# Miniprotein binders against a2bj90: the designs that were tried, part 120

Target 1, 235 residues: a2bj90
Amino acid sequence: MSRSARRKTSALNTVLRVVEVFASIQGEGPFTGTYSVFVRLAGCNLRCPFCDTRYAWSLEAGKPLGVEELVEEIARYEPSLVVITGGEPLLQRHPLNSLVEGLESLGLRVQLETNGILPAPARDEQLWRVYHVVSPKDVPVRVPGAKLHPSWVDYARATGRAWFKFLVANEQHVREVAEYVAKLGIPRSRVYIMPLTPEKLDMKELLELHSRIASLAVKWRLNFSPRLHLLVQLP
Short names: E, the ipSAE of ESMFold2; O, the ipSAE of OpenDDE; V2, 0.75 times the mean of E and O plus 0.25 times the DockQ between their complexes.

## First folded at step 13 (miniprotein)

Design JX13
Fold by ESMFold2-Fast, scan of step 13:
Structure JX13 (fold): chain B 235 residues (1-235), chain A 83 residues (1-83)
Amino acid sequence: as target 1 above (235 residues)
Amino acid sequence: NPDDEDEAQWLLKLARIYQRAAEQAARRGDLDKAIFYLDLAVELLEEALELLSNPEIRKQIEQELQTTKERIEAYKKKLEEQK
């Protein structure tokens, strides 16, 4: 086989459908405030009614990019954290493992954001070694078809590299989250509650909602995730 | 209880925030999002009613709750017509 044809075939076998790549500050979860590059992968296995990134739902919304090219693009930003999000990134699991391998070879820290419907990483996957923020959509927001894969709880206990982030509006939602995580055996130290912010809140409304959910986090002894990028008007 | 009244006032405010968000979503044609936020508003209004004892205020919130439920049904009908 010619070298050119072989290289083209190899690149195609490790191709990701990418919606966007951009630098910002991680506004959510355990790494809030970190200078990050966001890699939004196309395709999603849910249709959450509150979704703000509906443009990423279709796999066809993503442009095909080779893993090697994407690693080089990410590296140019010199990020403290690479956030791989989507859609649902695990829909592109095989090339995603190759991307993670490339990023780790450069010493870059990687965080995956996932809805947790697909299984957690196995020990032989590159994804086993990176951080995961799992956002279940079965509780309290009750998205049809959403069910957390039980392997995520085992992965979190085994590695200490997974956290669970829940969208909440009121205390009843926080109570449902507390019951849910207790039944699954998820430690409270790995649980984040985050305000369910609709689009176009003014700053006073946004701050008040953040304050109320943060107070509930203290009351229920859970971690609080802001949506910092909304407060500071970053993407 | 003054704490119950403060909590009720916040729940009412949040319900109205979600109602406004639902109206904005509906204007964009995102009826599934509008229904979702109105369902949250219903939950919040019902929760506020559990904390409120004043009959006049309760009657006003019960009317708001009924209007919100009617709006949900109207959006569901519209969404079915798009299928």
Scores: ipSAE 0.726, ipTM 0.891, lowest interface PAE 1.2, mean pLDDT 90

Design JX14
Fold by ESMFold2-Fast, scan of step 13:
Order: sequence, then structure tokens, then C-alpha cells
Structure JX14 (fold): chain B 235 residues (1-235), chain A 83 residues (1-83)
Amino acid sequence: as target 1 above (235 residues)
Amino acid sequence: NPDDEDEAQWLLKLARIYQRAAEQAARRGDYDKAVFYLDLAVELLEEALELLSNPEIRKQIEQELQTTKERIEAYKKKLEEQK
């Protein structure tokens, strides 16, 4: 089969529901400060009360876009990192693996943001090869239905390509996170705590909350994730 | 303990930040978000009470806690009315 015919067949067979594609700085997690292109996929298997991207909850919120078209759009930004987020990206697992294959073929670094309810990648998936920031919603924020799939801990140990990022408000939340990760055998070096910022904080409140959570990260020997984009007023 | 007093004051401040966020969410009709933030405020107020020994301050915080719980029930009723 010619490559042109194969590419056309792939585009016809593989489609992602995409809410938005935009360039910004990764504000959170292990790659904080990296020039990134964000790809927000539609559909989510949670209804987190604190969610700021409720417009992405429905699969119908996403525009159908072929994998090859999306790869070309992303490549035009010349990003240091491609951040695939949502909703929950793993709801579109099959076309997502095809997207990752296309991005890796161009030498682009890929990070997936996931709530970790759906299983971690298997060794034969393209997703096995990329970075994952897993944001459990069962602890401490207790979102209904948000149980972390145990395969994510095994994936993190096997690959070193997963980190766990937790929203926290106070020291009791940090204690719950520390107990949770110890019980599951998640190395502390793979754990980030991040301030649970409600909308409409002024800069003084935002900085104070960041400072308090960062101090707790030092005290509890965990990594700290800012929400840098909020501090510098980027998307 | 000075560290306990500093911690209690921060917990009270943070509880009030989440209460303000809940009020703003409620004004937009986001009652699920309002309930979530008020539940956090309840946790923070309860934690502050464990660190505070002054009876008059404790009484004020217990009243604030009761008022917050009443707001949660009112917003839960509003949330059911939206279904």
C-alpha cells in the first residue's frame, strides 16, 4: 500500500473530539515552566465540583479532528512539550494512541494529564512510552466515582514515567496524601502537592496559598507544584 | 503554642476564602461548587477549633460553623431543584 493511501485510511479510521489547541507555558507538575502546546480532548468520566473546564465534560463539546490534521497543527507551534488533557483523554484511548505515535515520529515530547480512573497503558500501547501526570480525585478531594486504578502504581514503578499530583488545602490534606501514597507504595519522589485554588483569588491570596502549600511540601518531603499560569495570567 | 495559634489563624482565613468562593459560585448558580467549598470550610473551621482554647473565640467559630452547615443544606436544596 502506498504511504498516501495508508495515511488517508488512518485519517478516516481515527478521529479525536478536540475542544481546543493552544500554546502556553505548562504551569503545573514536573514540567513546570516548559513552552507547551495544550490539546484539550472532550469527554470526562467525572463531574468534579471544583472543575474550571466544565465546557469539556461532554464528548459533543469536541470538534472531530483527524489524527494527521491534529499532528500537523501541533507541529506548527514547534513546542518543547505537547500536553494532552481534557476532560479525560483516556476516554478516547484508541485514537489517542495513534496521535501519540504521530507526535513521537516527529520527535515531540508528550505528557498526558489523567484522573487515573481508567487503566494505565499496557506495554504494547504507544501511550506506554510517554509521560503521565496522574491527578487522583479520591484523596483528599473525595470526588464521587474517582477511584485510582491500581495499574498506575505498577506503571510508575516499571517506567519512571508517571507522577501523582494532588490538590490540597491544608496540612490534614497533606497527611491524607502521605498516608495514601505510602499505603499504595508510590515513591515520594513521584508525588506533587498543589494548592486547591478557588477562582477569583486576588494576587496576595494566591501567593499566600502557594506559600503555605509549598512550606507543607518541604515539611512532608513531597514535591510542590505551583499553578504558575495563574500567577503569570496565562491560559 | 505559638505555632498552633498561627496555624489556627491561617485555617480560619482559608475557611473564609472558601466561604467567599462558595458565595460567588452560588451567585452564578453553581451550587455543586458552592457546596464543595463550604464542605472544605467546615473541615477547616473544625480543625481550627481543635487548636483554639479561648472560650469566646471558640463560641464565635462554633456559630460560624453552624451557619456554614445551614448554607450547605440550603444550597443542596437549590442543587436538587436544578435536576
Scores: ipSAE 0.663, ipTM 0.862, lowest interface PAE 1.3, mean pLDDT 89

Design JX15
Fold by ESMFold2-Fast, scan of step 13:
Structure JX15 (fold): chain B 235 residues (1-235), chain A 83 residues (1-83)
Amino acid sequence: as target 1 above (235 residues)
Amino acid sequence: NPDDEDEAQWLLKLARIYQRAAEQAARRGDYDKALFYLDLAVELLEEALELLSNPEIRKQIEQELQTTKERIEAYKKKLEEQK
């Protein structure tokens, strides 16, 4: 290949389609309260009816950005945590591994948010070494096509670097989650339940829903994830 | 049972929150989102009925369920019209 052709081919392996990059506080999951930079990748393999980020569904919603430029942009924020989310970030798996390698080289902690439909990382991927919050959409919210890939359970057992976060509205949903994780052999210590908050709740409604789901987490011996950014009015 | 009454009142409140969310989504033409929240509201209203024995209150909730199911049918028709 000529030098120009080699550069074009290399760029395809190190370019991500990025919707937005912004600093905020991680409001959910095991790293709640952490000063973070969020990297929203374009493209999604689901069409969840409750989705608040429908603008990221299309791969065309993302602007092409080189891994090196993205790493440099992220580093300028000096974050305690880099949250890679989407859409579904594993749709851009190959350049995502390159991004993770660059971020780890700077000593940055990385967390991936994924719907878990695509397989968990293999041992030879850079993604094997970072944290994953898996949000299954088959239970209890029953999104069509949203079957959790079984390799995520094996990955969680092998590495201790995956947690499973479920949207719940009531106790019946929590019961379904408890039965689901028991059948799959997911330890309860790796399970978070999170309130299913529709858009435009007032503060009193938001607090009441959080309180109710937190009480259910205690009753069912599961971890609780708030949606802290909603409570403190951050993006 | 006071615990059942308290639980039923929360389920009714939550059902109404999801019904409001459905109406907001429908106003934006998001009938898939509206239907998702109305289905949740139906589930919550049905759970509340199982906890309540007072015939007058049960009748009011049954009327609310009927209205919600009619709204679901209307929104399904709207969603099909968008296809």
Scores: ipSAE 0.518, ipTM 0.827, lowest interface PAE 2.1, mean pLDDT 88

Design JX16
Fold by ESMFold2-Fast, scan of step 13:
Structure JX16 (fold): chain B 235 residues (1-235), chain A 83 residues (1-83)
Amino acid sequence: as target 1 above (235 residues)
Amino acid sequence: NPDDEDEAQWLLKLARIYQRAAEQAARRGDYDKAIFYIDLAVELLEEALELLSNPEIRKQIEQELQTTKERIEAYKKKLEEQK
């Protein structure tokens, strides 16, 4: 490898395109209720119709930030959890591994939110060591191009560090999720169903939808994820 | 069956919530989002019909289903115009 190529590779591995960094409470998934810093990375490999963060779809929506600068910014919040989210963060895989390394060196717990289209971490990646909430978009919401990479199932079984979170509206969706996870060999203990909350729900509608989906989780013996931040009016 | 009646009423309410979301998305020109939510509304209305036995109520929901399907076609035409 030439010296110039080596320098360019190093620079690319230390810069991330970041849309926003903010403190809130993790409202979803296995760490619901945790004081967290959210890092929204730019770029996405899907165009989900229900997406509320369309402003993050383009890589150019993100500001270039050095990994060290970003680690320092995150650390100032003193979070219990760092949530790295989309667009699709694995599109920036190489500098993301560097970010994870920096955060782990400070003893910070990291959770990645991913659509699971790109492969799960390999053992030699820093990402192998952190938590992953995988949100498949092939079932039940049927987003074109959104096939879950099979390596995520192997990663979940090998590490116990991945969960699968599905957006659902009704019992038919939950049935489709149950069939899907059974076919792929995903343990029910690793599965969350979450209400598909459309825009401009009033609080009564939001609570009723949560209640109905939670009841289905009990019936189908799956875990339930709220969207707690919506219920408590946090970002 | 009281449980079927409660479930049917919830499915109708949820269908109307998604129809409202579709209308709001359409007003912003997000026709892909509008189609997504209106498709869910159709599924929910069809599911509610399976639980409902009253012929008069079923006719009202069948009519709502037809107008909802017409909205899908309108949104598809709008989406095609954006291409």
Scores: ipSAE 0.694, ipTM 0.877, lowest interface PAE 1.3, mean pLDDT 89

Design JX17
Fold by ESMFold2-Fast, scan of step 13:
Structure JX17 (fold): chain B 235 residues (1-235), chain A 83 residues (1-83)
Amino acid sequence: as target 1 above (235 residues)
Amino acid sequence: NPDDEDEAQWLLKLARIYQRAAEQAARRGDYDKAIFYLNLAVELLEEALELLSNPEIRKQIEQELQTTKERIEAYKKKLEEQK
């Protein structure tokens, strides 16, 4: 079979379960403020109590979309960044690598958001070359079943393309994060703390919580992630 | 200590924000979320007590802690009923 025929057949057979595709501003992590297209994949291997996207927990919540079709839809937005999130995107690892290859071929920058339970990319995966924001759920929020796969630390050291983002409410949480990352050997420069914002905060409460967590980031010499989209009322 | 008093007031405010979030979650039948936020409120109330020395204020917070723990147990029962 020719390479062209194999590529066409593979694209037709490669399907992702997609909950939603929308344009917004990346509100969190190292690319905060970037015009982005968000691709929410269906399925999750956790049941976080604070989860705001419970509608994405089941793989059946996602509409089957071919990789080629999805690449075309994303490209129409002309994004500075493609954010692949979920659920847990790595549950659909095989077609996800094909999606990443298609996006990379168009020169699009890709960021994956993952809970880090499943292994980090291997060197022969397309996912090896993109950015990853890993959100461990074992510390400090202690979600059952949420153990960070150790390969993510090795991946971060090897590539410089992974950051670790932690939800925190108070200084005790920040202390737990500091101890956790020190024990695992995660460089402080790759660690973000982010306010654990509950539903229906007024703007004054939201800003005060952001201010308090940002102050703790300075005190503990960690990076701070806002939840900018909440502050500016974007999805 | 003025710094401890300011910190304690913020911890109490944040605890009450999480308690409000728990009530909202419970009204929607989302008891696992309610329990999660009430547990955060318990941690914050306990931290505030470590910073406060006034016996009358401490007693009020200890009562709020007990009420919060009772709400957690009530919501655990409701969560089991949903399974």
Scores: ipSAE 0.678, ipTM 0.876, lowest interface PAE 1.3, mean pLDDT 90

Design JX18
Fold by ESMFold2-Fast, scan of step 13:
Formats: C-alpha cells, sequence, structure tokens
Structure JX18 (fold): chain B 235 residues (1-235), chain A 83 residues (1-83)
C-alpha cells in the first residue's frame, strides 16, 4: 500500500468490508475452547494455495458495515472472545482500530488473526492492547511474498500479546519452524504448531494427523494447536 | 529397523492423503492447491525412501514418486491455460 492510500476520509475509517459474522468455538491457538464470535473481513495480500476461504480474498467480497452496527451485532452474541480474521484484517487497519475501540469499550476480549506481513501495532493504536495470533506463511509452507514483518517479534517481547502459529505436515517442517523461531529470537512459549489439514479428511485421518503433530510438539518442546472445531464438527 | 518402517508407513499414508486432496482440488479447477499438495506428497515420499531398504518396496515408492511428479507437471500446464 502507498502512503497516499493511508489518507482516507472519515467515512472510510468507520466502515469495514465484512464477509461473515458467526458464533462458534475458537478451535485454534492459545484460546482453544473459548466461546467466540468470528468476524471475517474481506481482502487479502496473499494467495495461499492451501487457503480454504478464497471467497474472502477480494475486498469486494465484503459487505460494507458501519463500526457501530458491527459492534452491536457482535455484542448480541455475548461472546467470551471476539476473533477478527479474514483475509488479512490489517488491510482494513484504520476502521479495524475503531472496531477494536468499540469492542473494548464493552469489555469484550479481542483476538486478531494475521499473516504478519504488515507491521505490528504501534503503541498509539487501539490494536496495541489486543491479542494477536500471527501465522507466518514464509515457513514452512513457503508462500511467495509472505515475509514476516520483524516488528512482530518486538511486539511479542514488549507486550506478551502475540503468539506465532505454524502449519506443519511432518517432522522436517517442525525442524524448520524451530530453526526459524530460534533465528528470530521468538520464545518457544509463544510458538504453536498446528496440523496442515487438507479438506475432506475422515475423522480417523483427522485424529491421526492431530496425534502425530501433537507428539512432535512434545518432542520439540513447542505448544500444540489443534483444529478443534474440525474434530467436533463445528464451523 | 522396525521404528524406521513404522515412520515410513506413516509418511506414505500422509503422502497419499495429500495426493487425494490434490485430486479433489484439481476436479474443482484449483490447480494451484493441487500442485501445493502434490509437492508435499513428493517430500513425504522422498523422506520415506530414506527410511526403507527393501528393494521391492523402494521400487514401488520410486514409481509412485515419478507418477506424482508427472501429475505436478500436468497441473502446471493446466494452471498456465487458466491464465
Amino acid sequence: as target 1 above (235 residues)
Amino acid sequence: NPDDEDEAQWLLKLARIYQRAAEQAARRGDYDKAIFYLYLAVELLEEALELLSNPEIRKQIEQELQTTKERIEAYKKKLEEQK
């Protein structure tokens, strides 16, 4: 994005392009098992080949919703956690900060899911105060153009509000993750490995893949993220 | 080594899971996804070959590896045609 693209009207700072809003259980990462409302924002700066939400890639896939209207819709679910995902939600950074402010004013806990290509929040952003699960796509899945912005490591150390979640298929992938996080100085306590599940696995295959990756997490002294919603058949 | 055989069997099973996922993606015209999963299958088949010493089993896996690589090239052509 250019510098000129950052200068927007106040109207654009209060409108988000939203693909869907739904209640479920957070199935992944440090808040696994939490009753959550998911807010999927439109637009993405990557074209990951394994992406299951390709319908959210275009900004035009999202319906324009005012921040106040979206806050009210989310609040009706009475969630323990609001998960803002996408696409890449930081592409809508300015109105996203306004959404976070509105949600925090209601005492709601917010988690952002991001690919980490765009910079981490600055101290003067509302986003500085919420939780972030960063999913680097440069290792081990090697998506072209997916370089983690170095500010995410500094943000994680400064705040304790970021974790790094990696998709892995086998032990070689886990080794690559371990090398990557050691090189960047990311504490192992902030690292999750998660099974790279293709679509249409039967339950036995899904469970076996989870078991194998969980065993590798123990062996490599990393945290394990399931995809719990898939195991219990929720959206 | 029995531990190597067990590990190899899991790698082969996982490779076949990704091959099946690639076939499903290709049927939908998602050739980029299909190619991605086939490359994972190639990695897993190559890793399994490093753990196996039986010549007959190795020959079968080498055949499967070759077939998988040929499928990747076919899907790359399909992906180019979509551009």
Scores: ipSAE 0.712, ipTM 0.884, lowest interface PAE 1.2, mean pLDDT 90

Design JX19 (at its last look DockQ between E and O 0.82; V2 from the best seeds 0.84)
Fold by ESMFold2-Fast, scan of step 13:
Structure JX19 (fold): chain B 235 residues (1-235), chain A 83 residues (1-83)
Amino acid sequence: as target 1 above (235 residues)
Amino acid sequence: NPDDEDEAQWLLKLARIYQRAAEQAARRGDYDKAIFYLDLAIELLEEALELLSNPEIRKQIEQELQTTKERIEAYKKKLEEQK
């Protein structure tokens, strides 16, 4: 089928359940420090005990928005990066592909945040073309039901457009991550460790935790992701 | 040895930070979150014990470890009551 025919077919799935849209700085991962618009989609296929966005777990938490309306809203911010997050955005895969097509048509850079349980994009999906930060929840945090779909490793190797970001509290967690990525054949250059920040840290505690995890990243030769937005008190 | 002492003190501090987070979660009825953070605190307390040789300090940490395990069991009962 031609791209035009596929585009028309995708337009029939043009509604997304959206929890919130806001401008901020990307505080995490490979694009840390980038002026971004965050699009939080409703619905999640996990119930992570450390989750800070439990309000997004249900699809009913999201307002139905047309893809064209959402693209126009995002474009008004003139962002350097569009971060599509959730919940789990891939639960709304079909209209999400339409959103990505609209954003790409405007020359906007798109990053998806995903737990990686659902399969990576296929070559004929618009999602194949964008950046993905995959946050596995099977290691080290052992969330029930979480298992990284093996297609994400293949996608990362084929495209160079996926990175793997792991929540860690201590060196044992980092060791588990290092073993996990070695077994899966994920290059260290595509791996980020990020501090598992609990609620109501004061600024000194937050800095100390960042410093300790960053030191472990150096020791284990992995990349470090801060949670910069927490340090600078942005959403 | 000074590096081990610094590391142990940080592990103890972080364990207490997670214990505080667990208490806050429990007050809101988020017992799954409370249990998760207390499990992390246990891991950190056990790591600190491996770095510390002072018998009095070790005994205090072992007591804290036991108290933390008891809190986890109490929160598990609360979580089951919510189902």
Scores: ipSAE 0.737, ipTM 0.886, lowest interface PAE 1.1, mean pLDDT 90
Fold by ESMFold2, look of step 14:
Structure JX19 (fold): chain B 235 residues (1-235), chain A 83 residues (1-83)
Amino acid sequence: as target 1 above (235 residues)
Amino acid sequence: NPDDEDEAQWLLKLARIYQRAAEQAARRGDYDKAIFYLDLAIELLEEALELLSNPEIRKQIEQELQTTKERIEAYKKKLEEQK
């Protein structure tokens, strides 16, 4: 078989451990409002106390799905965006690259969500061409073991396909984020601050927290990310 | 200063939101999440104290701070017992 055919066959025959696949709206970051299919991969290299998807921490929480099967399932939704999330999707990097290849062969746009601990994509990876929303967990909350790999800043500058998103509760958190991104050389245009929302907020509380964080985003000249799916009561 | 009063009132409201979230997490046995939210609440209560001068109100917030710190220590013990 040719090199191209062998690569294609390998991509179609690999397996991902998947917790769930569902349709919704991307509620956060630069693609807010986009009709999306979410693919939640199992496994995480962090144990963030604020995590709202603890059920995806263990690799054993995922069921094995072949990449070909998964591409077919995703395509039936006719999404405008495929969001790959988790846990931490880059723990399954090799089969993830196979999934991206399959999705891109159908013209589907892909976004990855990552905590940025593992390195950014290399030029020869299918992941090089997808969009990335990177959520470092070493600021403002400083989760143990979290450290943004420096390659993500280089990747963002080289490709324009990465953004950095931070959960914040108050102005002190925003100040910490501003200092962090300045130190790393991350341009403000690539930075989002987003309200740190606990479970079971009523709509009035959600709106007020959004309003306060949005005002801080304007004050500090950073982008604001809503949690739109919470405001419109979608998963 | 009405701007300081408005900000302090928001900080107190947000601290109480996080205190409620901590209670909900603790009822599920998620003591690490509960401690995280109580630490946030402490930060917010301390910020509110810096903006307020009324000694009656300050005493109430200082009592709330002390209660929150005691709750954190209780949850830390429960988290350690889960090991």
Scores: ipSAE 0.817, ipTM 0.922, lowest interface PAE 0.8, mean pLDDT 92
Fold by OpenDDE base, look of step 14:
Structure JX19 (fold): chain B 235 residues (1-235), chain A 83 residues (1-83)
Amino acid sequence: as target 1 above (235 residues)
Amino acid sequence: NPDDEDEAQWLLKLARIYQRAAEQAARRGDYDKAIFYLDLAIELLEEALELLSNPEIRKQIEQELQTTKERIEAYKKKLEEQK
């Protein structure tokens, strides 16, 4: 293999398609309230009707950014957490492992947001070390082509570094989540339910919906994920 | 437990929130999103009907359900026309 071919293959593993990088508060899941840098990666393997980030669905919507440059950009924010999100971050698995390696070398904590369709990290991946919030799209809302990869359950059990976040609107959705996680053997302590909020809710409606879903979380003995960023008007 | 009537009124309110979201999506040509929110509205209206005992209210919700279903079919047609 020529030196040129190795440089091209190494270069492909060191470039991410990035939509945006911004600092905010993590508004969702187990890290709610954490000062975070968000890295939104381009490309998604789903077309969820309710997706708030449709602009990230195409890989072409992202700009190519080198992993080293991205690590430096993230580090300047002095984040308490790096949240890697997007469409589906695991579509860029190879350069994403390199990104995680770079961030961890600086002592930065990393949390991935994924739809759970692609396999969980293997033990030899840098992604094995980070936290994952898996958002299945097959329950209670069913997106065509969504199926939770079973390896995420195994990863959660093996590492304790995965949580499962479900969008819900009513008690029936919460029931379906409870049945689904029971069937898969996912501990309830790893399950979050989150309000399915439409765009442009007024603050009163948003708060009432949060209150209702939080009450259901207590009733069903599940964790509640707010959409805190919406409540506090952060990105 | 909240009174079944309080829960029904909440479900109706939430259904109407999703119906508004659907209308907003449809105005943007996002018929996939519009259908999605109307499907949610149907689920909530159906659940509210299970809790409601007043025949006049039930009749109104049944009419709202039917109208919502008709809107879904109209938006499905629009979504097909975009393909």
Scores: ipSAE 0.866, ipTM 0.947, lowest interface PAE 0.5, mean pLDDT 94
ESMFold2 (binder alone), look of step 14: mean pLDDT 87; pTM 0.855

Design JX2
Fold by ESMFold2-Fast, scan of step 13:
Structure JX2 (fold): chain B 235 residues (1-235), chain A 83 residues (1-83)
Amino acid sequence: as target 1 above (235 residues)
Amino acid sequence: NPDDEDEAEWLLKLARIYQRAAEQAARRGDYDKAIFYLDLAVELLEEALELLSNPEIRKQIEQELQTTKERIEAYKKKLEEQK
């Protein structure tokens, strides 16, 4: 057996720290409206002040779960899409590649949600073949330590399997996003702006904020991501 | 300008939404979140002032901006006390 195959069979490369697994509708990004199973991995390399999932920040928040067991649990939901999120799922890169391999063997479509600080997948990783929604936190929300790794732009150009999703509150934020993606050479067709929704908006406030950000997306020729799950009150 | 007035009204509304979110975060002791939302409110209030011409309304918003900045400084002190 090759060294790579031996490593993939080790416990370290076949166990993930998992916070939760649940079925919902993907409310965000290019696959909005898709029946999905969400797999939230533990651990994060950022402490975003607006974070709604602070319970996943610590690696210890996750229960150890074998890749084979996790694949079987996901498969029972019969999802159209598996969304791997967290914390930052790339912190568990080695067992994550094993999970993706297992999911692909069942013909399941996989989307990774990442902050983009860690490098994009290499061609020999299973992660190279799945979809990635990269959520940079350096612009416009200016989270300390949140520099986008330049390999994500190269990965997006090489594969067409990465999109960049930005939280925005107002037109000045959209302008900053437009300047940022132009400087990095990210095509506007791969850019999503999404409303920065704080906790406990009523439905009218939530709808108004969505409407205003959507109008800015039209004006600036960018894609719009809703937070559909918030509008329909799903997790 | 009616378009500027509509835009200013929305910016003020959104600033107050973020101020409410900051207050809720502060009540939970999440001062980092509170500061983040108040910083957004400051940006929105400053943008609204650029669109507003009425001196009485401008004075009210300038006072709200000052109060928001003072709240940010108070929460920064609370955050340091948690370290």
Scores: ipSAE 0.723, ipTM 0.891, lowest interface PAE 1.2, mean pLDDT 90

Design JX20
Fold by ESMFold2-Fast, scan of step 13:
Structure JX20 (fold): chain B 235 residues (1-235), chain A 83 residues (1-83)
Amino acid sequence: as target 1 above (235 residues)
Amino acid sequence: NPDDEDEAQWLLKLARIYQRAAEQAARRGDYDKAIFYLDLALELLEEALELLSNPEIRKQIEQELQTTKERIEAYKKKLEEQK
């Protein structure tokens, strides 16, 4: 094959570096309980100390897969929701838009999970039309280098297709979240607090932490996200 | 105040959960994760002290605070050695 033909073929068949594809139940956020296929993309622009998916930090952790091939693999699961996560999926923004186009052409609902450091989708991106769960890492967990891009707040107001999900351990963290979202003008209806669960909790500890954070959500008039997959022992 | 005592007991339990997580992370050489969880435990222990008036319990928590600070410093040295 000639260099020009190789370039054309690569452009038409856009490649993503993929860590894993698996079926499970969405355990978090506004679509909790939905039968989903998870697509974990490689590469991340943060090194969160509490990260449970450190195996996805490097782009080298992902295997190159063509968009067309990945769409076919996802479709075989017949999911109610496709969850694109990572690392940070927006690091692979161009091929990700092509993936979203393919999935939408099949009538599949798509949700992106992002740390929100990179800008929100522009109106001319396929990503503009799908759901986004943004997990800021500047508050309350104060990860170095994390700063929510302000365009995510504008995107949420304009489309109603973004929610903000915060990891919290205690009431002080919830207070910090409430102050943060008020300052940015994020409606409370778009805000989820989620328990900051360390690895290898026993079931009683996991349930108690969930109960305590859920009670704080009621008290502070915020939405609560469980980690349902952890409670039911799913990936 | 019974509500403050119940809250303090939960904060102490949660602090110990994070301390256990830090120990597990340290055993794997994940000192950044260990430090993160110990920092959370430190905050929770400090909050518990604000809610408790019993001098004996306060002294025990103050000792646990000091031990936690020492573990954080030890893990910071381990993390620097990995660089």
Scores: ipSAE 0.726, ipTM 0.889, lowest interface PAE 1.2, mean pLDDT 90

